Miniprotein binders against Probable HTH-type transcriptional regulator ArcR (arcR). Designs and how they scored, part 19

Target 1, 263 residues: Probable HTH-type transcriptional regulator ArcR (arcR), of Halobacterium salinarum (b0r9x6)
Amino acid sequence: MDPEAANNGEPRRITSVLNAVEIIDAIKEHRGITLQELTTELDLTKATIHTYMATLRQVGIVEQDGDGTYQLGDWFVPVSNYARNSTDLYRLGREEIDKLATQTRHTAHLVTESDGRQIVLYESMGEESVTTEYHLRMRETPRKLHTSAAGKSILAFLPEGRRETLISEIEFGTESSTPIGSPDALREQLATVRDQGYAINDEEEIHGIRSIGAPIRGRTEDVAGAVSVTAPKTRLQNAEFAGEVPALVMEAANIIEVRLETA
Below, E stands for the ipSAE of ESMFold2; O stands for the ipSAE of OpenDDE; V2 stands for 0.75 times the mean of E and O plus 0.25 times the DockQ between their complexes.

## First folded at step 14 (miniprotein)

Design j5 (from j2 with D2P P3E; at its last look DockQ between E and O 0.87; V2 from the best seeds 0.79)
Fold by ESMFold2, look of step 14:
Structure j5 (fold): chain B 263 residues (1-263), chain A 90 residues (1-90)
Amino acid sequence: as target 1 above (263 residues)
Amino acid sequence: SPEETLEEIRELFNEATELMQEAHELYQKGDLESVRRLVREMLRLVWRMRRLVRRLIEDSGNPELVYQASDLIREMAQIARELTRLVRDE
């Protein structure tokens, strides 16, 4: 355990719980992992990791397949559904996302923010949507807010102090998939978002992918989340991207925002 | 005041309907670039309307008025969809 945590008035952290979380994260990040690979990934002995895995398997959090690879168990599926389904944003926004996906015929997302990262609460696929590795990443991995139209919508409407802190934590030029090269370039984009009410991601994250997002403000004059529509450029023509999709995204965000404020 | 905010909402919606009429006239003349410009102006009006609806929530607290005003945003979004179809390529 960390004796500094006990001495500075902070609640003591339990090392075994932190180690279990690190193991779970490693399994997810590597899409399955062997015991030997875990000893390379973590600063723990093989014997210690084996003990954790035995416990996690006993409770069903981890499973092992026939070649010795560890995977996350099905225990997480109902737990994640409960956590998502219990939020007001999901409950009040889910059907509007379904409607938006139907109206645009593309993929729509309901997104929230936690600890400076975007989390997809709900995804609805329209008739012309295409499942891609981008959509898998959006659902599985919290990403920084500047990487998407939904995230930029949230970032633009955060309180200025928090927005500037999050911008200061971005390593510009080391995220090879983003064209945003500097803090000032991002600030200009965010000012445009605040002025027009929606954010654009036109191949900025992934070539051939475009999206529109709009913020959902919360009761405390903060931001509760965002709505977005995403599609391959070949399936979302310029007229729709510049016209009706921003309008529909802003309408959906307004409806959800009003329901949050008045429900 | 809520009364002032409702009047601004009504005036903004009137502006949106006039914009729609102007866009149809320009379309009949074949001036599609001007129609595209008016689509962008409609998006600006939608955002202004969202700001007014938010102000109404803060000033009034009357959910029925807020929902009625919010329905105007739906109508404006439908106008934007209609105008987009005028300039959509096939």
Scores: ipSAE 0.748, ipTM 0.915, lowest interface PAE 0.9, mean pLDDT 85
Fold by OpenDDE base, look of step 14:
Structure j5 (fold): chain B 263 residues (1-263), chain A 90 residues (1-90)
Amino acid sequence: as target 1 above (263 residues)
Amino acid sequence: SPEETLEEIRELFNEATELMQEAHELYQKGDLESVRRLVREMLRLVWRMRRLVRRLIEDSGNPELVYQASDLIREMAQIARELTRLVRDE
C-alpha cells in the first residue's frame, strides 16, 4: 500500500513540525503557557509535550520562566528581522513610511499579504502618534484583510477569483467591530476603493481610531502590499482625513511601486 | 506611446494647478464647501495620475519617464496638502 494513498489526497506533512508550530501559536495566544495547559490544548501526551518543549528550549525557540511558564525565545528576533529585511517591499518601502509618518505626524504602516492575512512589515511613528495596545497586537498577529484600511486596499486590488475566495471565508457578524455586515457590503466598499484608489477605516475596527490605506501593486497584476496611516479620531481631523492624508498615502504607495518596478 | 501617457499626466497636473488657483479664490470668498469639493476632485486626479504611471511602468520600460511622472504625483500630494490647510483652520 503506497503510504501516499492513505492520506485522503492531502499532501504529506511532517507532523512534528506542525506540532511545533501549534505549540508556538499556543504560547503566543495565551501570552505564555504551562505544561499542564499545553497538555489540555494539544492532543499529545504530557511526556511528548515535555520532549517538544525540551527540544524547542534547546534551540532557543522557547524559554521557560522561573514559575514554569513557557515563553517564546529570542530565536525569533533575528530570524524575523532577516525575513523582513529580505523582502523588496520592506527594503524599498521603509524610508517612504518614515517620510509619511513625519509628513502626517501620525503612525504609518507598511503591510503585506500572506495567505489572505495582513502582516505589518514596518511601523513608523510621527510626532502625534500614540502607541496603543492595538498597534502592538497588529504587529504580533496576522489579521484578516477586511479589518483594516491597509487590508481593504490589498483585498480590493487582488485578482477577482482570489478576492471572492477570501470574501467567502469571512464569518460576518462574529467580529464585534466590523460594521461590514455582509459580503455584498464588503464588495461595495472594495468597489469604492478601486474607484478612488484608497481605503478608509473610520472607527470600523476600533472605536476612536481611523485609518487610510492605499495599495502597492506588484510587477504582475498582483498586489505587493499597502501603505496606511492610522490615528485617533481626535487627532486626525475630518479635513486631513478627507484630503491631505489620502493624497500622501497614495503618493507614498506610488513611490514604493515605482521603486519595486525599477529595482 | 509612453510619451503620450506622460503628456496626459502633465495635463492632469495642469488641471490640478488650476484647481489650486480656484480653491484660493473660493477660500477668499469664504466658500469652504466648494474648497472641500475641490479637495475631493484633487484626490481623483491623484488616482488618475497613479493609474497612468502604472501604465507607463508596464508599457515603456523607460525609468526616466516613470520618475518624471512620479515627481508630478509628489507635487500633486503637496497641492492636496495645501488645499486641505485652507479648510482646516475653521
Scores: ipSAE 0.781, ipTM 0.935, lowest interface PAE 0.5, mean pLDDT 89
ESMFold2 (binder alone), look of step 14: mean pLDDT 84; pTM 0.820

Design j6 (from j2 with M20L V35I M49L; at its last look DockQ between E and O 0.70; V2 from the best seeds 0.00; counts 0 for: pae E 1.9 > 1.5)
Fold by ESMFold2, look of step 14:
Structure j6 (fold): chain B 263 residues (1-263), chain A 90 residues (1-90)
Amino acid sequence: as target 1 above (263 residues)
Amino acid sequence: SDPETLEEIRELFNEATELLQEAHELYQKGDLESIRRLVREMLRLVWRLRRLVRRLIEDSGNPELVYQASDLIREMAQIARELTRLVRDE
């Protein structure tokens, strides 16, 4: 008897692979983790986790420090380089992001979406860029789409059914700083993005941080990603925020979009 | 459809040039608030150009028009930057 047998037309899911991914995520989230902490974090026995760790260590995905703390291994370095470098969006967009960072003197991002979360494919820091902790979070952890300018640009141009599903999964009114208060407020912002071609994040994610984003659409009418510029509010004042930076962000997004269409 | 799209693009550049000319006149008068309104209109033209260029690429069998799409985007962006910098410099 096989309780995990595949459904007709759909392959079965392998729980052990999902658990291994959870372990990897926990190590990253805790910036290193002990076996005891893993048993608290996961719904797995200590013996089961130890078996996973033995396997993950054997293949080089996990390593253990001299004090018993588990860390992510070097296996991820070449794999992540391959995964990022193989995308058309990265290859065709990287230089435009560098130019954007130089032109604005702030931090520019190239962003894609996976499973309702934004992933930073490339980051370029301009001469006046100062927001390191914000950028570490953007690079290391997929984030919700609705609170960032890049994410709102992507969300605005997703197919309606998928956009509404993602909106339904948001818990409004529980986020810090300047949260979007309701689904209707978000829908109104997204309609504005569709009408004007760019999105604004004015301290919605992090107090004192502003950003402008624009979507990059792909060949299939689906959104391929987004471009954004981020800076402290004190360095990105109202005139630039309302005019020059949106124009530059839209230019970069437009050029990348054309390159995707003609590649 | 390509000739029609190209004519729409030509008209869009005429509109952008007119906005820039008006912005220069307002700048001489010191009317920055009116220029900010023109900035918003200019950003709308940038967005419209993007849609027209995408339509041109999707409909066109003419590789020269496709190859020059980036030039059209850069030209409009230059007009937009010149306009937006009028409020920045003051």
Scores: ipSAE 0.569, ipTM 0.845, lowest interface PAE 1.9, mean pLDDT 83
Fold by OpenDDE base, look of step 14:
Structure j6 (fold): chain B 263 residues (1-263), chain A 90 residues (1-90)
Amino acid sequence: as target 1 above (263 residues)
Amino acid sequence: SDPETLEEIRELFNEATELLQEAHELYQKGDLESIRRLVREMLRLVWRLRRLVRRLIEDSGNPELVYQASDLIREMAQIARELTRLVRDE
C-alpha cells in the first residue's frame, strides 16, 4: 500500500513539526503556558508533550520560567531578524519607512503578505508616535488583510482570483471592530482603493486609531507589500488624513516599488 | 511609447503646479473649501503619475526615466503637503 494513498489526497507532512508549531502558537496565544494547559489543549499525552518541551528547550525555542510556565526563547530573535533582513522589501523599503515616519511625525509600517495574512516587516516611529498595545500585537500576530489600511491596499491589488478566494474565507460579523459588514461592501472599498491608489482605515479596527496605506507592486502583477501610516485620530487631523499623508504614503510606496524593479 | 508616457507625465506635473498656484489664490480669498477640493485633485494626479511610472518600468526598462518620473512624484507629494498646510491653519 503506497503510504501516500492513505492520507485522503492530503500531502504528507511531518506530524512532529506540526505539533512543534502548535506548541509555539499555544505559548504565544496564552502568553506563556503550563504543561497541564498544553496537555488540555493538544491531543497528545503528557509524556509526549514533556518530551517536546524538553527538545524545544534544548534548542532554545522554548524556555521555562521558575514557576514552570513555558515561554518562547531567544532562538526566534536572530532567526526572525535573518528572515526579515533577507527580504528585498525590507532591505529596500526600511529607509523610506523611516523617512515617512519623520515626515508625517506618525508611525509608519512596511507590511508584506503571507498566505492571505499581513505581516509587519518594519515599524518606524515619528515624534508624535504613541506605542500602543495594538502596535505591539500587530507585530506579533499575522492579521487578515481586510482589517487594516495596509492589508486593504494589498488585497485591492492582488490578482482577482486570489482576492475573491480571500474574500470568500472572511467570516463577516465575527470581528467586533470591522464596519465592513459584507463581502460586497468590502469589494466596493477595494474598488475605491484601486481607483484612488490608497486605502484608509478610519477607526475601523480600533476606536480612535486611523491609518492610510498604499500598495507596493512586485515585478509581476502581484503585490510585494504595502506602506502605511497609523496615528491616533486626535493627532492625525482631517486635513492631514485627507491630503498630506495619502500623498506621502503613495510616494514612499512608489520609491520602494522602483527600487524593487531596478535592483 | 516612452515619449508619449513622458509627455503625459509632463502634463500631469504642469497641472499639479497650476493647482498649487490656484490654491494660493484661493487662500488669499479665504476659500478653504475650494482648496480642499484641490487637495483631492492633487491626490488623483499623484496616483495617475504613479501609474505612469509603473508603465515606464514595464515598457521601457530605462532606469533613468523611471527615476526622473519618480522625482516628480516626490515633488507632487510636496505640493500636496503645501496644499494641506493651507487648509490646516484654521
Scores: ipSAE 0.785, ipTM 0.935, lowest interface PAE 0.5, mean pLDDT 89
ESMFold2 (binder alone), look of step 14: mean pLDDT 76; pTM 0.696

Design j7 (from j2 with M42L M76L; at its last look DockQ between E and O 0.87; V2 from the best seeds 0.80)
Fold by ESMFold2, look of step 14:
Structure j7 (fold): chain B 263 residues (1-263), chain A 90 residues (1-90)
Amino acid sequence: as target 1 above (263 residues)
Amino acid sequence: SDPETLEEIRELFNEATELMQEAHELYQKGDLESVRRLVRELLRLVWRMRRLVRRLIEDSGNPELVYQASDLIRELAQIARELTRLVRDE
């Protein structure tokens, strides 16, 4: 423990809370985890981790299966519903996402930004949507903004100072599926997004997957979130990808933006 | 100003109508690459319309005008769907 860190002019951090969050994250990422596996993932003793798990179980945040594997508890379900349902973006946008999924027949997303990462607030499945275990797991994890069409739409319309800070934090050339190799290449893409009003991701993050995104501005921010449509390339061919889908995505983003500004 | 913005909106929608007529003529001639180019131009009109809607919000914020302009974006999107069908392969 460092007392000087506690007096550096920043809010004091409580290490036990941070450790509890890391445990929760590890359980989610491993889709269940044993005590032994946690000692591999965390820089904590087995005895210390055992104490955290006992506490988290007592309050219902963590549960243990009959084989000794820890899982996240049902405590999160009502909390998650409350947090999502309380946002203006979700309340005013969810119907438009349903309409967009119906119109395109593919998966539509409502996305917001927090701490430089994209968070999916709502997902709607069109009749031709393909859902895989991979897509469900991807939806659960906050991702950096440059990795998707929705994220690039947000990044392109953030205030310049914040956008440049986030770009400086990206490790270029380390993302396995993205063709973006440098900060200047990303800046060029984002300038195109600002000029045309929508972003594309054409197999850049995931082979065989393409998407279109557009920004939603909010009353007090330059960007409140984004709308996107995602589909396998085999189901979203060039004519729709270059024509009607961008138009529908921009139209949905406009309606949500108007509702945020006039409500 | 709202009157200036509304005039720009009217001009934009006239441009979209002319674009749709031109696309159908080119389609009848079998010039699908030109139709695809006009679809891209239509997408730029959708974005321009969004910027004009934003201007209405920032100037007066009159909800009636903002929602009327948004209805025109819906019509532009429908035109984009119609033109996309012309160049869709089976």
Scores: ipSAE 0.811, ipTM 0.941, lowest interface PAE 0.6, mean pLDDT 86
Fold by OpenDDE base, look of step 14:
Structure j7 (fold): chain B 263 residues (1-263), chain A 90 residues (1-90)
Amino acid sequence: as target 1 above (263 residues)
Amino acid sequence: SDPETLEEIRELFNEATELMQEAHELYQKGDLESVRRLVRELLRLVWRMRRLVRRLIEDSGNPELVYQASDLIRELAQIARELTRLVRDE
């Protein structure tokens, strides 16, 4: 009996691994969680959760504060560094992101896509960069592609079938200060991105913040990632936003693309 | 052919250098709106050149030609930066 056939056509998964991931997500979402809160959120017994927490604590995935709150441990730090450092995109792109941040004096990002979400692989701070709590959160949580210039740059060049699937999953009006009002409006923006070679976010995600992104195309994939520059609107004037920054973002993306293809 | 694609990239670079010259002349005349228009045209050239670099990568993967073409894109980005600086303070 194919073990896949036994679970209503869903592929067999290890429930304990899924539960461990749910615990990690719960800790991250709540910025720490108590055993009691976990028992309310998860469909597991208190005794089972306690055993999970003991196991996760033993391996350093979870830590427990003096008040009994569970936090994520430092186990993730070297693991995430390894995961990032193992990517060609990070290894070949990092230097160009540092250069781009220096040239623009603003924050530059290297972004990749994973399961229809954007992941920040690297951030470089220019001289005029402002670290906001938002930028910290962008590193902590995979975001939907349509929410940023980098994400729109990726989404624009994804295969049409995948792009349309991702667009169909968007709940419009919930995630942005100036929401893209409809799927058709998003499609039009993405068509413009394909035509001009870069994407713009002008206060769409956060009031007073603007960004420009460009796609990095891959050899085997239509898109390997994106480069972006982000700045407060007060520091990124219209002339720079419409000229210098798009040019430098496209240039940086081109250099990374060339390196990926020639490595 | 790769040489033809590189020649097309060089033609686009030459067009960009002409636009730069025109932009300086327009700036001297105080026509900043026209300078801003030329910056947008330069961005179109950057994107067109980048698409041609992609073609070079896909067709032959000759690294030397790809690097030569990419150097031209870098120069265009610097031109766009210079022209943007002309119109920044207004």
Scores: ipSAE 0.734, ipTM 0.917, lowest interface PAE 0.6, mean pLDDT 89
ESMFold2 (binder alone), look of step 14: mean pLDDT 74; pTM 0.678

Design j8 (from j2 with V46L D71E; at its last look DockQ between E and O 0.83; V2 from the best seeds 0.78)
Fold by OpenDDE base, look of step 14:
Structure j8 (fold): chain B 263 residues (1-263), chain A 90 residues (1-90)
Amino acid sequence: as target 1 above (263 residues)
Amino acid sequence: SDPETLEEIRELFNEATELMQEAHELYQKGDLESVRRLVREMLRLLWRMRRLVRRLIEDSGNPELVYQASELIREMAQIARELTRLVRDE
C-alpha cells in the first residue's frame, strides 16, 4: 500500500510542525499551560509532548516557569520584529501613524490582512490614549475583519469573490458584541464604506469604544491594509468622530498608499 | 489624461475652499447644524479626491502629479479639521 495514496487529496504537511504550532497556540490561549493540560488538549502522548516541550525549550520558543508552567519564550520577539520590519506597509506607514496619533490625540493603528484576519502591525498612542486590555489583545490575536473599523475598511475593498467568501465564513450571532446581525447587514455597511471611503465602529465591538478606519489600497487593486483611530466614546466627541478623525484617517491612508506606489 | 485628472482634483479643492468660506459665514450666524452638514460634504470631496489620486497612480504613476494631488488632499484634511473645531464646543 503506497503510503502516499492515503492522504485524501489534502496537501502533504509536516505533522511535527503543525503540532508545534498547536502547542504555541495552546500556551498563548491559556496564558501559560502545564504538561498535564497539554496532554488533555492535544491528541498526543505525555511522552511525545514532553519531547516537543524539551525541543521547543532548547530553541527558546518555549520557556518553563519554576512551577512547571510553560510560557512562550523571547525567540518570538526578534523574529516578529523582523517580520514586521520586512513589510513595506510598516516601513512606509509607521511615521504617518505616529503623526495621526499626535494629531488626533488618540490611539492610531496600522493594520494588515492575513488569511481573512486583521493583524496590528503598529500602534501609536496620542496624549489622550488609554491603554486598555482590548488594545493588548488586538496585538496578540488576529481578529476577524468584520469586528473593527480597520477590518471593515479592508473587507469593503477586497475583491468581491474574496469578500463574499469571508462573509460566508462568519458565524453571526455567536459574538455578543457585534450589532451586525446578518450577512446582508454587513454587506450594506461595506457598501457604505465604499461610498464614504472610511468605516465606523461605534461601540460595535466594545462598549464605550469607537473607531474610524480607512483602507490602504495596493498596486494590484488589492488592499495592502488600513489605518484606524480608536478612542473611548467619552474622549472622542461626536463632532470629531464625524469630521476631523475621518478626514485625518483618509489623509494618512492616502499618504501611505502614495508611498507604497512610488517606492 | 493625467492633466485632466489633476484639473478635476483642483476643481474639487476649489469647491472645498468655497465650502470653508461658507462654513465660516454660517458659523458667524450661529448656524452650527449647517456647518456640520458642510463638514460631511468636505469628507465626500476628500474621498472623491482620493479616488482621483488613485487614478493618477494607476494611469501613469507620474510621481510629481501624484505628489501635487496628495498635497491637495492634505490641505483638504486640514480644512475639514478646522471646520470640525468650529462645531466641537457644543
Scores: ipSAE 0.771, ipTM 0.932, lowest interface PAE 0.5, mean pLDDT 89
Fold by ESMFold2, look of step 14:
Structure j8 (fold): chain B 263 residues (1-263), chain A 90 residues (1-90)
Amino acid sequence: as target 1 above (263 residues)
Amino acid sequence: SDPETLEEIRELFNEATELMQEAHELYQKGDLESVRRLVREMLRLLWRMRRLVRRLIEDSGNPELVYQASELIREMAQIARELTRLVRDE
C-alpha cells in the first residue's frame, strides 16, 4: 500500500514520517537496536536508514551509545509528561488515585484507552505495594484491554460496535497468559462488569495477583478511562477483594467521572 | 428529568440505609454469611446510584445536584467498608 498515493479522496500520508515512527518503534521494542538490526527489521536500505538516524540524532530524538546501539533520546521525557499532564483525565484524576492507594495500601492506577490498548496515565503506590522492574517495563508497552481489570472496565463500556471489533482482534487460547479461552467467555465477563459496575482480575493474568477496576465513563456512549487497584493475593484477602476494594474503586471512578463531566 | 431522578436517588439511599440496619442486626446474631451477602448487595446499590448520578449529568448537568448525589455514593462506599470489616478473615 502506498500512503503517498493521490487520487483516492483520502489525505496524503508522508512516507518519511511513517518510516521515522517505525524506526522509533523498533528502538523501543528492542530496548536499543543496532543499524544492522534495523536493516533486517525494516524494508529500507542501510543507506536510507543511516540518513534517518542522522536526522533523528540531530534533533535529539535518537542517541547512539558507545557500542553503536541506538537508544531513544531524552527529547521524549518532557514531551510525554506534557502530553499526559495536559489531559483532563490526569489533572482531575491523579489526586483521587493517590487517595485510593493510601486507603487500600496497594497500587492504584489511572488508565486510558488509545487505539484499543490501555495506557497507564498515573500510578500511585500504597504502603504495602510491591512492584518489580519487569512490572514497570510492562506498563511501558500498551496492552490489549482484556488483559486487566482496568482494561476490562474500559472494554465493557465502549460502544458495542467498537467492543465487538476489539474482541474480534484478540487471539484467544494461544500463547497469551490470559485464562479467557473464547470470545463468548469474555463477553460474559464484560456483561457482568456492566451489571455490577466493576471488573475483577483474580489471578487471571499473573498467578498470585488480584485486581479490581471500574470505568470512568465519558459523554453519551463513550468511556474516558478506568481506575484500578492491584495487589498480591496474600495482601488482598477475600473480604476486602469482595467488598471494600470494589466500593473504593467505584467511588474514585465516580468522583473523577463527575469532575470530568461538570468541569 | 432532575426531579424524577432525585426522587429515585432518595428512594435508593433509603434502601441502602435499611440494608445497613439489617446487616447490623444480622451481625449481632452472628450470622456472618448473611452479612457478606448484604455487602454484595450494597455494592449493587452503589452501582445503581452511580447510574442515577450519570442520569443527572445527562439531564441537566447541574453541578450542585450532581455533587450532592455523589456525596451519597461516598457514604455508601464507607458503609461497604465498615460492613467488610465485620466479616474480614484474620
Scores: ipSAE 0.753, ipTM 0.921, lowest interface PAE 0.8, mean pLDDT 85
ESMFold2 (binder alone), look of step 14: mean pLDDT 83; pTM 0.809

## First folded at step 16 (miniprotein)

Design b1 (from j2 with R51E; at its last look DockQ between E and O 0.81; V2 from the best seeds 0.79)
Fold by OpenDDE base, look of step 16:
Structure b1 (fold): chain B 263 residues (1-263), chain A 90 residues (1-90)
Amino acid sequence: as target 1 above (263 residues)
Amino acid sequence: SDPETLEEIRELFNEATELMQEAHELYQKGDLESVRRLVREMLRLVWRMRELVRRLIEDSGNPELVYQASDLIREMAQIARELTRLVRDE
């Protein structure tokens, strides 16, 4: 039996790699998981799961606590640092994010897009920055673009066909839905972002949190990423939110664009 | 062309400097609402300047011209900061 029979036109994939990723995702989602819980969540035998866990532990991808709970190992730390450090966006943008955090005294982010999701590449904290659980979650989980000022700034400047595809995949009116409420309302906001050159999030995602984002444009209508500033509403006054911060975010994004195009 | 883009850049920067002067005059008169309007106009000028920098990158890619135009964006961002300070609630 030729093991290469593409089942129903889907590209051949290695099931063991997919299963390993599902285990990693399960550990991350549950903030630790037991062998019994894994057996309940995954359509695999306990013996098979045990063999996966033994293999993942051998290479340091997974660790096991003294109570038998599996956690993600430190293997990810140097690998993720390498992956980040290999990007031109991170190398050329990091310094401008530190400068922006210092100038605004708030939290600044460098964001990239991957498969229609936003990934935080770098975070810098200004003097008035507050570490929230929200900021930790943003670094841990790729999020849909429409959920943040950085993401909206990317989505606004993506090629129209890709933008419309991503908008069509949004489930409006669900718990994960944007307060924007409809595809047309989102399109209107994105049109405003293209006209202004920056996006805002004023308590749209989290009560009491506001942010400003600007795109980092790539070559030939592509978007390389975004710059954003995020702060509690109590620390970012309306005058700064409507003036200084948008200007500084656009300045930082421009410097990174220039560096990317002249490198 | 690069010369045409450079002329537009100069015009926008002159407009930004005139806007700063007008804002100071309005502030001295106590017209803070008009100053807030000028802050929004300043942000539009910053965006238009970024579009012109992008045009310079795409047309000639002359690094020196691109850096000079980017320095003007920095100056414009400082104007926006100064104007924002004028309208901050004490």
Scores: ipSAE 0.785, ipTM 0.934, lowest interface PAE 0.5, mean pLDDT 89
Fold by ESMFold2, look of step 16:
Structure b1 (fold): chain B 263 residues (1-263), chain A 90 residues (1-90)
Amino acid sequence: as target 1 above (263 residues)
Amino acid sequence: SDPETLEEIRELFNEATELMQEAHELYQKGDLESVRRLVREMLRLVWRMRELVRRLIEDSGNPELVYQASDLIREMAQIARELTRLVRDE
């Protein structure tokens, strides 16, 4: 389907903007990319891609290294800071995430939801925190909600209609859903989350990684985001994972929720 | 209503305090499986307290009362931390 073609009631999309986003994504995913590599990844002529790159360089979104490799430009740094700092959730929650990381000694996250995907607004590292591939994924790529403890906390407390819609869009039986094999299995987990007030991810997404999450609910039946703590299984002992960490995560989520409701 | 919700909050915090005392007694007797059960119960009390805080917001939204109740959740989380230390596997 041509994204610039008119649809029944849907707004027209601009193909050149979509292509530019795909180029940006490719640069991020490959940690830098050459023009030749881009022509391999995209269904565009080399001349067309070159024009995109020239335009993106002119505005500072893309830079080129001395060896011809394209990188994302520094333009994104102040833009991302502005976008994050503009959210009430970040402003009112950031300090509580720092406290949580200190208390648990592990990595804590403040997470929001947009269009059915989780976005990390803030990350704080505790004394025993270790950067893992999971943490890199959390920061760089919005992912579907069922894949993490923070995401399951959000999904569990979304309005039922919205929750069911998002569940229907999940392709079960893939790597992203290996421990969750069906919609009914996910619904059962989410019911448990609603009953106990926190979600568990115990090696469900990444081998050797465990996490606890709790919802930050909104004024109505909606959800503003979630708090989570994540660590390698070797660093987060079973007693803490089943005891103090859920308690601390729920406590942090509570005060952020209260601040949002009373601000 | 605020008075009814505040009474439930007081009762729930008293339960948390009694649970802490019971857990220490069971620990002294070496009954760690029962202590682990009480840790799970403490987590349920924390969640119930969060629901009462939310009800307090809906009843009046008085910030002082809401933050006072949230302070109790902080205390309960500290109790959970203390009880967790009793059952660490090392």
Scores: ipSAE 0.819, ipTM 0.947, lowest interface PAE 0.5, mean pLDDT 86
ESMFold2 (binder alone), look of step 16: mean pLDDT 77; pTM 0.700
ESMFold2, look of step 17: ipSAE 0.796; ipTM 0.933
ESMFold2 (binder alone), look of step 17: mean pLDDT 74; pTM 0.675
OpenDDE base, look of step 17: ipSAE 0.767; ipTM 0.926

